# Ledger of designs, part 8: VHH binders against WD repeat domain-containing protein 83 (wdr83)

Target 1, 315 residues: WD repeat domain-containing protein 83 (wdr83), of Danio rerio (Zebrafish) (Brachydanio rerio) (q6dh44)
Amino acid sequence: MAFPQPRPQAPQLPQHLWRTVDCQQGAVRAVRFNADGNYLLTCGSDKSLKLWSVSRGTLLKTYSGHGYEVLDADGSYDNSQLCSCSSDKTVILWDVASGQVTRKLRGHAGKVNCVQFNEEATVMLSGSIDGTVRCWDTRSRRMEPIQILDESQDGISSLKVSEHELLTGSVDGRVRRYDLRMGQLQVDYIGSPITCVCFSRDGQCTLSSSLDSTVRLLDKSTGEMLGEYSGHVNKGYKLDCCLTDKDTHVLSCSEDGHVYYWDLVEGSLTLKLPVGKAVVQSLSFHPTEPRLLTSMEGRVQVWGAEPEDAAENES

## First folded at step 17 (VHH)

Design y10f (from x9m with Y106F)
Fold by ESMFold2 at other seeds, look of step 20:
Parts: structure tokens; sequence; C-alpha cells
Structure y10f (fold): chain B 315 residues (1-315), chain A 123 residues (1-123)
């Protein structure tokens, strides 16, 4: 028998608490990295949106203009604009530097659960309890949507944009993928209200979480189920799921105060991260580093793989 | 301004059926999750069932699963509860209730209620 070959080292997972931020926004409904991962957004039940420095943990700006809770937000790739959505039925486009409302867009008949820019930040896409996705022009002074997508039979809970594709999740138990250039729609039936959707980093898979306490990985082109991840609790909250920065693990928030990590390929639980004693409402994974944001009640925490090592942080 | 009005209660024999209705006005009914709750004499409130805004998702308390069916007609702004196999311990005032946050389904925090309709199950 020969010597065992060296194994590649397992990827580091963000399990060390780097920082706690007490946001003073009531419940934090969503936490989001910006595109480069240096800033974070917090969406408050107090009606405010706040921008923070990840590295310093300091508040940079507060954006006030929504009439009710802020439910989701996104930053443009060039860091010049923000968009947000609210229980007040509006979508707001903000200028980051001035804090000014550029547009306050009405039209949804109910709460707006999710919002994101396309890659070029030429449009915003929003999804509502009214069952529609609306596409809004960011550069026109016109206040009407460019397009309304109304295929869903129930509320829209989550959406994500990647290149020319739009992925949506609905309470009707379906994940929908739109090819916006070709006008095509693919529908994957999950069978339980969807709470969060996202693309894999390589763009070949979709991930969805639902109220049956199950996260599912599907092949994007065929709809074949490639993985199914459970053990967490998701029964009545809109909880986030995601993939790690290198597509090695699947993550989900949980109502039991943990973030669950599963090995993507094996499906086995790798880590049950104790965040606190309440519902972990939202998470966001850093675009390129093993770094995680979590929100629970009014608190946001930043997690890393290894605390403050300048040699590692410069790689 | 928001108004929820229950109808369809009454006296029924054990094993019987009733269908309750709740007519909504003063708000956009089709964008809210709706619920039924009851209060038996001298007891606290008991949540029974909920339904999503589009009607595609329904959920029930264990005590009524298989006997009660929630439904809605968004064109008529009306919520329904079909109650079958009624027994004396189903005697209560039945309320429809609006859920303000669909993503806290089990918080028990309903922001608007109807006045209720009496259901009495007696020999």
Amino acid sequence: as target 1 above (315 residues)
Amino acid sequence: QVQLVETGGGLVQPGGSLRLSCTASGFTFRTYWMNWVRQAPGKGLEWLSGISSGGTYTYYADSVKGRFTISRDNAKNTLYLQMNSLQPDDTAVYFCARLPDEWEMFSGSFDYWGQGTQVTVSS
C-alpha cells in the first residue's frame, strides 16, 4: 500500500464573529453586501435604509423616505445608486452620495418584497405581494414601469437578476426564470411557498428556499433537482438562502437562531452557526471572500473565516 | 374604514356543516393573507386557518385539519370557511382577521377583525 496522497484543504467557512452592529432601526428585515463587498445595507422596520462600512463597522448614511418598513435594497455596481422597496408599496431610487430620492415609484397594489438592479443599473426590478414583477427605467423621468410580469398566481417573495435572466420565487410554489432578451419563461414547480431564490456563482444552477423547511438546488437548463438540504426550520418567515463565494456550500437562515451550512455535493451538514436566540431573518455572502452578514432582530453581525490577519486580507 | 363582516353562523346539530363568509371593504383584499380565529365561551382566542393573498397556499390548526376548508374569492372580496363534522366543542364566535405581515404567519398579530358570527352546535 502506498502513502495517501495529500488532500486539498477544505475551504474556510465564515464562522468567527468579526463585528456586531446595533443598527437602531427596529427589526432589520434584510442585510445586503454591495457589489464589491466593502459596504453593507440594512433595511429597517423603522422605515430607514442605512449604509455602513463593513471594515470599520460605522454608519455612513441614513436614507429616509419610505412610509413603512423597508423590506429589501440593492446597490448599483458603481456604488452611485441604491434602490429599495417597502410595505408602503413603493420602490425608491436613491443617489448614494447626496442621500436624495431620485425617484419614488408607485404602481404595486401591495407590499413590495424584493428589489434589485440589473447589472448595468439601467433598470430596477421589483416583486410584490400583488403577484407582479415590475421593471422600472432608472434614467427616465417617467414614473410608469417599462414592463409588468404577471404570470404568478400569488405574491412574489424574492428575485435575482443575472446578465439577461431574471429569477423569481412565489408563494404559489414556483420558481420562474425569464430570459429577458428572448422573452422566454421556464417554470420549476417546488410545491411550497418560496422564500428566497438565487443563482449559483457559475450560473449553471438555481437555489430556492421554501416554507417546507427545505432548500433545493436545481440544474438551471433542465430543471433537474441536484440537491436537497434540510434540518433547519423555515415554516413562517421569509428567510434567505445562498451559496458560498466558491459554490462549495449551501447556506440557509433558520427560525431557530442558526445559519446552516451544507456541503453542496454531499448534502451533509457542515456547520450549524449559532447566531443568537431569535429568528435569523436575513443573510448575505461576500461576493469573493468567505465572509457572511447575518441579521437577527435589530442586530447585524459580520462573520469571517479567520479574524484580522493582514497577510490573508491582502491575498 | 377597514371593515370585515362575518355571516353564515347559526345553530347546527352535531355532525352538521356550515359555511361562513367574510366580506371585506376599505382595503385591497387581494394583497393580504387572511385568517379565521374563534373564541369559545369563557376561552381565549384560537387560531384556526390562514390563506395566502392569491389563495394558492392554505394552512390549518391541527384541531380542524380535514374538517374545515378555507377559501377566498378575490373578485368578490370574500373569505370563506367551510366547516364540516361540527361538534359541540366547535361552539364559538368565529372571526375573520387580516394578517398585516405574511412573513410572520404565526405571530398572532392581526391588525383588523370582524365583529364575529356565532356558531352553536347543540342537540
Scores: ipSAE 0.872, ipTM 0.936, lowest interface PAE 0.5, mean pLDDT 92
Fold by ESMFold2 at other seeds, last read:
Structure y10f (fold): chain B 315 residues (1-315), chain A 123 residues (1-123)
Amino acid sequence: as target 1 above (315 residues)
Amino acid sequence: QVQLVETGGGLVQPGGSLRLSCTASGFTFRTYWMNWVRQAPGKGLEWLSGISSGGTYTYYADSVKGRFTISRDNAKNTLYLQMNSLQPDDTAVYFCARLPDEWEMFSGSFDYWGQGTQVTVSS
């Protein structure tokens, strides 16, 4: 027998535009929240990295030192350091407060697509079109990587670090998960160039996007595909994907100017967020709140679950 | 000095096959995605095919899919195009082209080109 269902509470998805920032950095290749979500980083094709206050919408500092476009960046857990990577084949470690380059690390044979600190910010990990992941000591004066991972048969497009695990995505169509504590490697074959990887918030799943216009959710332990999400366009760009702050939805950038949201469990499209009429290149989801950053061409937009205060807009 | 040199063109009968080569020098070949493009007499440029830096990903224009095969040998700094089932409308100058940004695959923005090799398909 059927009973009337109570009307479900509307999901708190960031669908209301709060702010548009014209970054003045050329194309913004990546946008990233810092660890606590109070700041954001923008990676410019003009070779600059910029740090912004999310709540105030103001530029805090510009970091100059790369010789070509900046492709990715990350902030340390304590907000004292930044790392960035570039088409100039380098990884830079920055002191946040002074804006000075602490180290400019060379060794990759080509563009460096991705970079992240480990949780303790004792190392940086970088991935390059040269097919290697390199691990760099943040506290040593040595300029050589402390570890090089060369299992990939093609370029590295994305990497993420969680606890003792490193997750990488490659153009060779494989997602690799390294257990750094046990020294083990697990490989999941997707079959299409990977553009972005991430962990679920609960640590039990991995998410990957690829050039076959498909985002896939896999059980981390078994490699079993738990969900498959499509309808967006991802055929020729390194587009980001992510999960919401509470693992309720899967998100993907798209070449059609939208961010797509799918219900994680049902796989159905929940929202097709119109960002603009160009490729939505990058996104970042707030660590604890329903807030989203998007980049399209030279602008970044901040999205929230509720409309911005109307009194603020009248001033 | 970046240099791309195409070879292997010539005269071939309809239905025949040719294999083009492009020898690269002056840059780290294995860290660039590479492409083939052609220009038929009196026509504009037509993109044909691309290949990733490691060679694991290949992609093709609809007009040549199933007939042409792109490949590379990074140890020899050489890009290849195997062309099968050639027809008179495949007559063109064929160019090897370097893609500067692999993540804008279809922007049409190639930074270095070869001087081309002529392929002529006629009875």
Scores: ipSAE 0.866, ipTM 0.935, lowest interface PAE 0.5, mean pLDDT 92
Fold by ESMFold2, last read:
Structure y10f (fold): chain B 315 residues (1-315), chain A 123 residues (1-123)
Amino acid sequence: as target 1 above (315 residues)
Amino acid sequence: QVQLVETGGGLVQPGGSLRLSCTASGFTFRTYWMNWVRQAPGKGLEWLSGISSGGTYTYYADSVKGRFTISRDNAKNTLYLQMNSLQPDDTAVYFCARLPDEWEMFSGSFDYWGQGTQVTVSS
């Protein structure tokens, strides 16, 4: 009469489809969780930005003001503001509740590929095909950037902000990490056009995807390559990569319609998630739960670690 | 008014070399990826090579890799194609083309083209 053994721990990888959202925005160029993971943003080739409830899959608001495709967006920590960037060469700061444009910031000489708030939403950072990163004050009514970073030799494809650090990826095959408080710059040479960068959750590593169909994990302080993940297809699209909520796995979009998961430490493929039969262009991982957003063509899908009815029964 | 003007074509013997130029005006050249495409007599368009906006990334069709070199000079708003080891089947009209979306590199959706320059490889 032994006591029952604890149940085996369930896999914590999102692989069960919970929702499909037809965004009606043309191609969805980027999909992003907000800071608390309860909302999602979709960036449309139809020039619109939309905000949705993750749990209900319902449209909450449409933001119109860009003159061409919306390429990226981010929400502030307190859900009061959004920022977005576009092929129209602008960055827009939005008031979430009213839908009004707070600022429309001009200055980039070409398409703006990426945008993000810093953690306190006092600054927006944007990266452009013009090879510059621009830093904009959210609190001021001034239209000029606080700072322009022009070290890149080619377009900026991706950026991420963590506390005082800015990580950028460039077509010039380099990942750059700026210490914004002290003005220091670390450069890691990858050798193929970078499509996406991010920090590990523990802040000790950087992750990059590139057009040689390879995702690489580097030690942040030394630039040493700690892991190399391949088998997916990334040859001509700006595809997203990320780490799971607990840094256990590396993910990448793929041109073959899958999201690939690799064990971070072992480097072995854990899961090849079939999303569809077109390019999976964007993904976003939930900040605290094993939940994934994917975009393919004009659709966004929400994935969980268990079938939705099983997850509902446990909650 | 976007303009792309190719020059440098001509008659060349088999095994010879030519350098094509494409001068751009009416847009911010340094913020666009650029490409070379050719059309042989009686054939469809064949993509040859592309180059990133800053010039740091180049890519080629298998048919010309190792023989052709794409480059650009953003200060002169000029795209180049150095063609070596030319053979009769390289005879074509050569066009420079602007890629509107750098992140659909192989879509074939170029938004502006030059009028082309004739290259004829014949003994």
Scores: ipSAE 0.874, ipTM 0.938, lowest interface PAE 0.5, mean pLDDT 92
Fold by ESMFold2 at other seeds, look of step 17:
Structure y10f (fold): chain B 315 residues (1-315), chain A 123 residues (1-123)
Amino acid sequence: as target 1 above (315 residues)
Amino acid sequence: QVQLVETGGGLVQPGGSLRLSCTASGFTFRTYWMNWVRQAPGKGLEWLSGISSGGTYTYYADSVKGRFTISRDNAKNTLYLQMNSLQPDDTAVYFCARLPDEWEMFSGSFDYWGQGTQVTVSS
C-alpha cells in the first residue's frame, strides 16, 4: 500500500532546556562556544573566566588574573589558548592546559568590551570604550599592539573576525568592516549605538543589533539592507545577536527576559523563547548544531531543538 | 581623587535659560559615559540625561526632552547641560554623575557624584 510523502518539516530551533550551568561567578557578562562547539566560556563579574564541557555540563578550569569583571572571551581553534578582556583595561592571553597567564596586555585607556582571535590565533583583536581596536601579536613577547584602529568616534561595543576580515560595531552608530590583508575599510551607517555584530555562516551577510531595538541584516558586498527585525527590547544593554547554525533565523537577546527568533527571509517572528524574568544579556549559537547558550544574571543555560531524551536517541 | 564640580546654577525667571558645567578631574574623562541628575526640595533623585564617552549618543528623560541638551568637551574634561524653557518645577540641586557601566545605562548606579549646583526658577 502507498503512503503519502511527509510534509516538509518546520525548522528545528533550540527551545528545550537541556541544562543549567551553575557558574558561581556573579553576573555572567558573556557566554561563548569555542570554535568546535564542544566547550563553553563564561565571563564573570566576579573577575573570573571559566571553561566548561558542553556535553557533560562540568567545570574544566577557572582562570583568575583580571582585576575587574571579565567582559568577553574567545578560544583558539586548536583549543590551546584563550583570550579575555575586562573592565581592568587589559587583554589576557591564557594557556588552556596550565591555566597560566601567557600575556597581560595593557594600553587601552578604558574598559575593553570585546576580544577575539583571528582564525590562526596569530593575532588577538580587542575593542574598547576608548574608541580603538587594538591588534596584539600572540607569538611575540612584545607588549605593544602591532596595530591600532582609531576610526571610531565613540566606544567599540563588539567585534568579530572571519577569515581576513574584521567587523566592528561602535556607539557612533556605524558598523565598520576592515579587509586586514588589503587594508580596505567599508563603513555602514546604522544610526543608533551598535551593541553586537556578526557575520552570517555563509559569509555573505552581516548582522548588527543596536539600541533602537532593531537588528539589521546587510548584504556584505553591496551594503544593501536585506532584513530588519524588531519587537524585542534593546534600549540600555549590550545585547548579543546571532544567526542560527544554518542561517535560517536571526536571534536576539532582549531586556524582557526572552530570546527572539525571526525567520531570516520572511522577517516574521518564529519563536519568543522565555529564558527568565531579567535581562537576557548574552547568547551563543553552536557552530554546526541547533544548540543555544543563554546568560541571564548569573544563570547560564543550554538549549536544544528536542527534549534531551529524544536528542540522545538520535545521536 | 575623582572630582566632579558643578557650576553655573543660580536664580532664573520662568521661561529662562541656564547652562550648567561640570569639570572632571582625577580620572580619564573621555572613557566614561556621564549623566545629569537633580533633586527637587523634599523629593528623591531624578535622572535627567546621559551622554556617551565620545559624545555621539545622548538620551533624555521625558520630563526634559526637547528643553535640555547634554554635551561634553573631552579636551576640557567638561560636561554641560543647556537648560531652556525653565519652569518653577525645575527648581532643584543639579548633580553630574559618572556611569561606571555604560551597558547598564538605566541602573541608577553612579559611582561618583559632584556636590551639586542650585537652580532656582521663580518669578
Scores: ipSAE 0.872, ipTM 0.937, lowest interface PAE 0.5, mean pLDDT 92

Design y10f (from x9m with Y106F)
Fold by ESMFold2, last read:
Structure y10f (fold): chain B 315 residues (1-315), chain A 123 residues (1-123)
Amino acid sequence: as target 1 above (315 residues)
Amino acid sequence: QVQLVETGGGLVQPGGSLRLSCTASGFTFRTYWMNWVRQAPGKGLEWLSGISSGGTYTYYADSVKGRFTISRDNAKNTLYLQMNSLQPDDTAVYFCARLPDEWEMFSGSFDYWGQGTQVTVSS
């Protein structure tokens, strides 16, 4: 190095296509990173759940047991268990290694839209078109829910668990936050059917998407609206939203085949990522790296902040 | 057996009102989004309105917005359409229809619908 040369600034937003995976599951209704970001789950309209290696793009295992479309799934932090939910009105707990159904839990009166483990994977939480959230013990042989939350006046579209808190979104236009330890409930009225909810990474805010084609950021403690993001299309699908790994940007799927990125603070559109020509149904952001999963029709795509060959030589 | 039975059609004068009912059986009514669709003489199917499973969200085609009101009574397994300010071009057979996937609201893909009820707007 005879002369100092400045390094190019690395891009911070995933916008470069690394892989396309044809999942062979019909439509992929949901795509999810596992907790460490090394694996991904795909939920198929063909009734299957599949586990893939993110880095290799290869299928590791297929989980069969649902009677209808798989709508959501989650992996335990230790990678030993999966849970999934389906239009067949059930929640399934799976053993990852054996592929066997540990339990198939019934009780919801309709489609189950969302499911997640708590941090310790001692409980699964599920939300249904029947308007209930059900809490299931993963260690007990009992098949009844240990708790039913029925405050919602319409279907549950999305839920997320963080420490002792449960965040839910409902078609009734409300985002509900339960403190499960203290038995407290905070309700924020959005006024349009909620399609997805999540916590900010720093735990200070909640994010929600709704059928008025608007994503909203609220202060968790006060319910004050801190940001409002629009320009995308969300009118008739359960589309995902999220925050980047460092809470710098808000993302949303869109019915126009794009993923939209907004600066969290300024509220301005920073990137309109062309994914394809159909509805982008689901997305998942990597827990620690600028990497994004998208699903559109039967395909999952992996996106990185730099072209893959450049990323291989960055470090 | 999934069954949807529409009632309440008839002859009404222009400017008049009519309330349609749809009684559901053979499925868990309260867990499905429901819709009204009509077919005018010599025309194709026209989607009119939909309502969420809990009844808290309603949506309408522009042609009927402000004049028609969709509602449901889940305890009675019944869907309703209140039609006000009716005009001759509202003459049609009206069907209630079950939406199989609430998250493809505008797919136009209804898995069950009834035999329909005739509405005729004429002086």
Scores: ipSAE 0.876, ipTM 0.940, lowest interface PAE 0.5, mean pLDDT 92
Fold by ESMFold2 at other seeds, fold request of step 22:
Structure y10f (fold): chain B 315 residues (1-315), chain A 123 residues (1-123)
Amino acid sequence: as target 1 above (315 residues)
Amino acid sequence: QVQLVETGGGLVQPGGSLRLSCTASGFTFRTYWMNWVRQAPGKGLEWLSGISSGGTYTYYADSVKGRFTISRDNAKNTLYLQMNSLQPDDTAVYFCARLPDEWEMFSGSFDYWGQGTQVTVSS
């Protein structure tokens, strides 16, 4: 006879500070996990991109080549390449191991707010204040974009790629979802400048944040609003939002120095995490574990669901 | 060289209207958020209104909301401010200003300014 199974427990949320990293990059404009969650990227107002070990909290490499602030970055699935974008109007493709610039891609007419690889790392996608999304071939020596998407009436603030879908957010108050395989476009009207977009982990929903201090969850296939989350402050900054590793909670940065957690289904505030006294500008959630990165000013913090000593004793 | 030139100021009666223009040159106008700021005699600078690069998002200080309307024409590299229901305390020099970082909308940090145009509201 076996013992009874343990009773269900409430979800464990990242709320315990594991580590603080002073990045020495000026303001950290974006913080990102790599694809497997073992490394993190920091995008500095000092024009640098840095790669760090999450577990050790140690600097692994500095990437220099942008002429102005680095605004976003992404790592390829195989950890061989990085991409980044900047106020210098360029997208850079980097070789991780050597730190060398593989390509510096020009064409955007203004600062580039967001960048991501597709799943296969055959394409980089970038979004700019010039209102375009540009697609760049990573393996060609060609310096022109392979496609330009110009449906937006205003700047592009955020983009995410999942399988063959591209999700974009624009200052024009619209979230756009492109099926890149079939060439179809679906548009959801939010009505306030979009600051961040993402997909749910189960692929059924999209999430968006906007300058009306509201995060919204939509059914991807129908466009129906399934949830609406507020109480935080988002009035003048491009703040990140996301879903937890198991789609149980919605998170948002806030101008009041907190990260807000709402129960996805009930819509109620579960946790108001005090990060500091300044704007929490960026966050990133671990792909598979309850672990969170935050950036505030020049500091990045790593948060876990248990105190670090307790988490290390379980393997 | 970046240049911003305001026109359209003048003398108006209380309750009157004016339309200010700001012509931009020396930069890619359509990729910057733009703002209007004023300075009354003996006072500090007062931010009034801003508009996004594509023109789809506008925002206003409470003191002018409902009376002033910001707009832009990117084909003409021109920013506008329509001012209605003007009162004597609207008397000021009005400046257009370029916002270098649209995602710090309220930082108060503008990198380029025009010379200004005088608006005087008196009977």
Scores: ipSAE 0.868, ipTM 0.936, lowest interface PAE 0.5, mean pLDDT 92
Fold by ESMFold2, last read:
Structure y10f (fold): chain B 315 residues (1-315), chain A 123 residues (1-123)
Amino acid sequence: as target 1 above (315 residues)
Amino acid sequence: QVQLVETGGGLVQPGGSLRLSCTASGFTFRTYWMNWVRQAPGKGLEWLSGISSGGTYTYYADSVKGRFTISRDNAKNTLYLQMNSLQPDDTAVYFCARLPDEWEMFSGSFDYWGQGTQVTVSS
């Protein structure tokens, strides 16, 4: 009786189109996985937020209540709540099951570009063209923010929350990391308007995209630049960037209709994924699987590491 | 009612300088990216320059880069254009324009315009 050696495996990057969804929401400004990766959210220029099944590609619910386009959204860890933000200057907290608005929060002086729950969904954090980040209590009936962060000299384009840390990107060319527990702030100067920020999966690095068509990876603790990724086009749009589920590759949207993949360590281009002939506006990577969402105009596409028929046959 | 009012135009000799102002009212000025656009006699509109809401990011058309400087004073709700080394080709009506979507910087889709101010460069 012999012990077979494991077969070699090619890198598993999402490059095979599984589904195309025509969202019927005008332009889809943002696409987001929920916390477990089984659902997706679409933020429409028609003022709607929609929830979809990833596997079926079917619409589950439409959330109406914003007065202008929806710019970003997030789902709570337990799938019971959604938050969203809009050009109408508001943040909305939704009950997922009923579709009802729980709270409509006012106070930002301009468009709200980004919103996210903290991990426990006890607060929402929002960032606006007014240069502020606002923190809102999800559990109380108060309508005022519990904290306002106003260190930025220009609009906030992106924010991400991890444990006690808040990462923000600003048009002023700075990435800011707040330790909300200790009240400390670290500032990394990039020098070009930031369009998107995120943490690496291992929590040791930050990633930022900017209008100089460059994505940068920095050591979180020292601010040292560890990687610099270019070749894509990002000159006039708020484009998303991210890391793969295992921190092996860096991804960026591009104005040329592609999603670019670079090897995180080597910095070399691994894949130039053709999405279409228009700006790829938004992307979201699955929390644990090699699966990618992209939005281009009014369409969302789901990408897997293998053709869908082959993935079904391997289960 | 959104209102944009340009001032500071006039007659200037070639090689001269001129500073345009645009006073804004009826909206929250500090939360919009703003632009300058011009129209020469008998010609179409030409975009010149833009500036972010906080004023930290500026960008220019190649035709004016190095000669023109855009700036803003959010406390005074005023947009500025400093124009140096003016030549007869710079003769135009100059407009300030509001950009409704800062993340489509080059769409050309401005939602509000001023009435314009005439700049004439001539001996």
Scores: ipSAE 0.875, ipTM 0.938, lowest interface PAE 0.5, mean pLDDT 92
Fold by ESMFold2 at other seeds, last read:
Structure y10f (fold): chain B 315 residues (1-315), chain A 123 residues (1-123)
Amino acid sequence: as target 1 above (315 residues)
Amino acid sequence: QVQLVETGGGLVQPGGSLRLSCTASGFTFRTYWMNWVRQAPGKGLEWLSGISSGGTYTYYADSVKGRFTISRDNAKNTLYLQMNSLQPDDTAVYFCARLPDEWEMFSGSFDYWGQGTQVTVSS
């Protein structure tokens, strides 16, 4: 009458390689899911932006128009528009279906490191080595920004927008959160150049990575440090960090060829995912599923919580 | 046309100090990270220090940490290196160098530098 022992269930973390995509774009500086997670964007050192199907791993469209490396990109919620930014000092708004440039926006005095739509895609926000964040109207034929934020004392490395809030990271070691409706600004001092910022899924926390090889979780409303995650290597690259789809773990790229996962609450290392032998430059976590994109050199890999084999040949 | 011109070198006794300057022209200085590099007699290039575009982040090789201070004045398009506690093995030609990609800080791939300025530390 002995019962078989239940098998331990593995954590639902993306650790199984589903696909490798050779992007043929030189180094892939950024990889991004679109809003629904069915498509991905790749930003190439060869000056191209590419759109791919996540499930099929196939190239859907190439967007050419930047004069230097593409450094970041974002897709609108309705999948009709893309924005991108580049070492050529410009921001481009693209029509997804036609592949045509809708706007090429100039004004930054140097490389543009980051770009994102607001939720309605009525505005693009961009951050540059020139220390400014610029806000651009997507609906207008005007080419000047509708707002310039110049509080930073050094370059802007990362930005994210959520509802009415803008989160920015700067080389000056500060994470800034702007409440765009109330006109308020909160500044959190980290003390080391920021490489990436993001919001938690529940909107209660912010996450930042910095060149002191440390990722930090802060309470959004108070600025209290809730967690500190280290062991990875981030000394000289703009590496991405994020939270899982359910806010259970913190992730970071690393210069040692791994993606690190820490338990959000305990801060303990849960998984050290071997991606390869070069810098893991960028990552993106699926909005609702345990699925991860990584970029290393010219390749993007798609990772899932379970092996994909059972579905590979289905139609 | 990008130009970097180093000045301020010279002869100094051991334990002494010098301040080097590098005047930049032909590019938007305030949007580039800048570095100092030296070449001692009979040796290869040695990276010493770097500074971010806004000047808020500085970093140093272990050999000069605590003795050298990098700074910049973006209004004057000028990079500086304050060198204290100089010793004979600091004798070298000192170059300022422009870093084309701030997110590859330690690549050693500088796209422009000047002719250098000689620093000689001797009794």
Scores: ipSAE 0.869, ipTM 0.935, lowest interface PAE 0.5, mean pLDDT 92

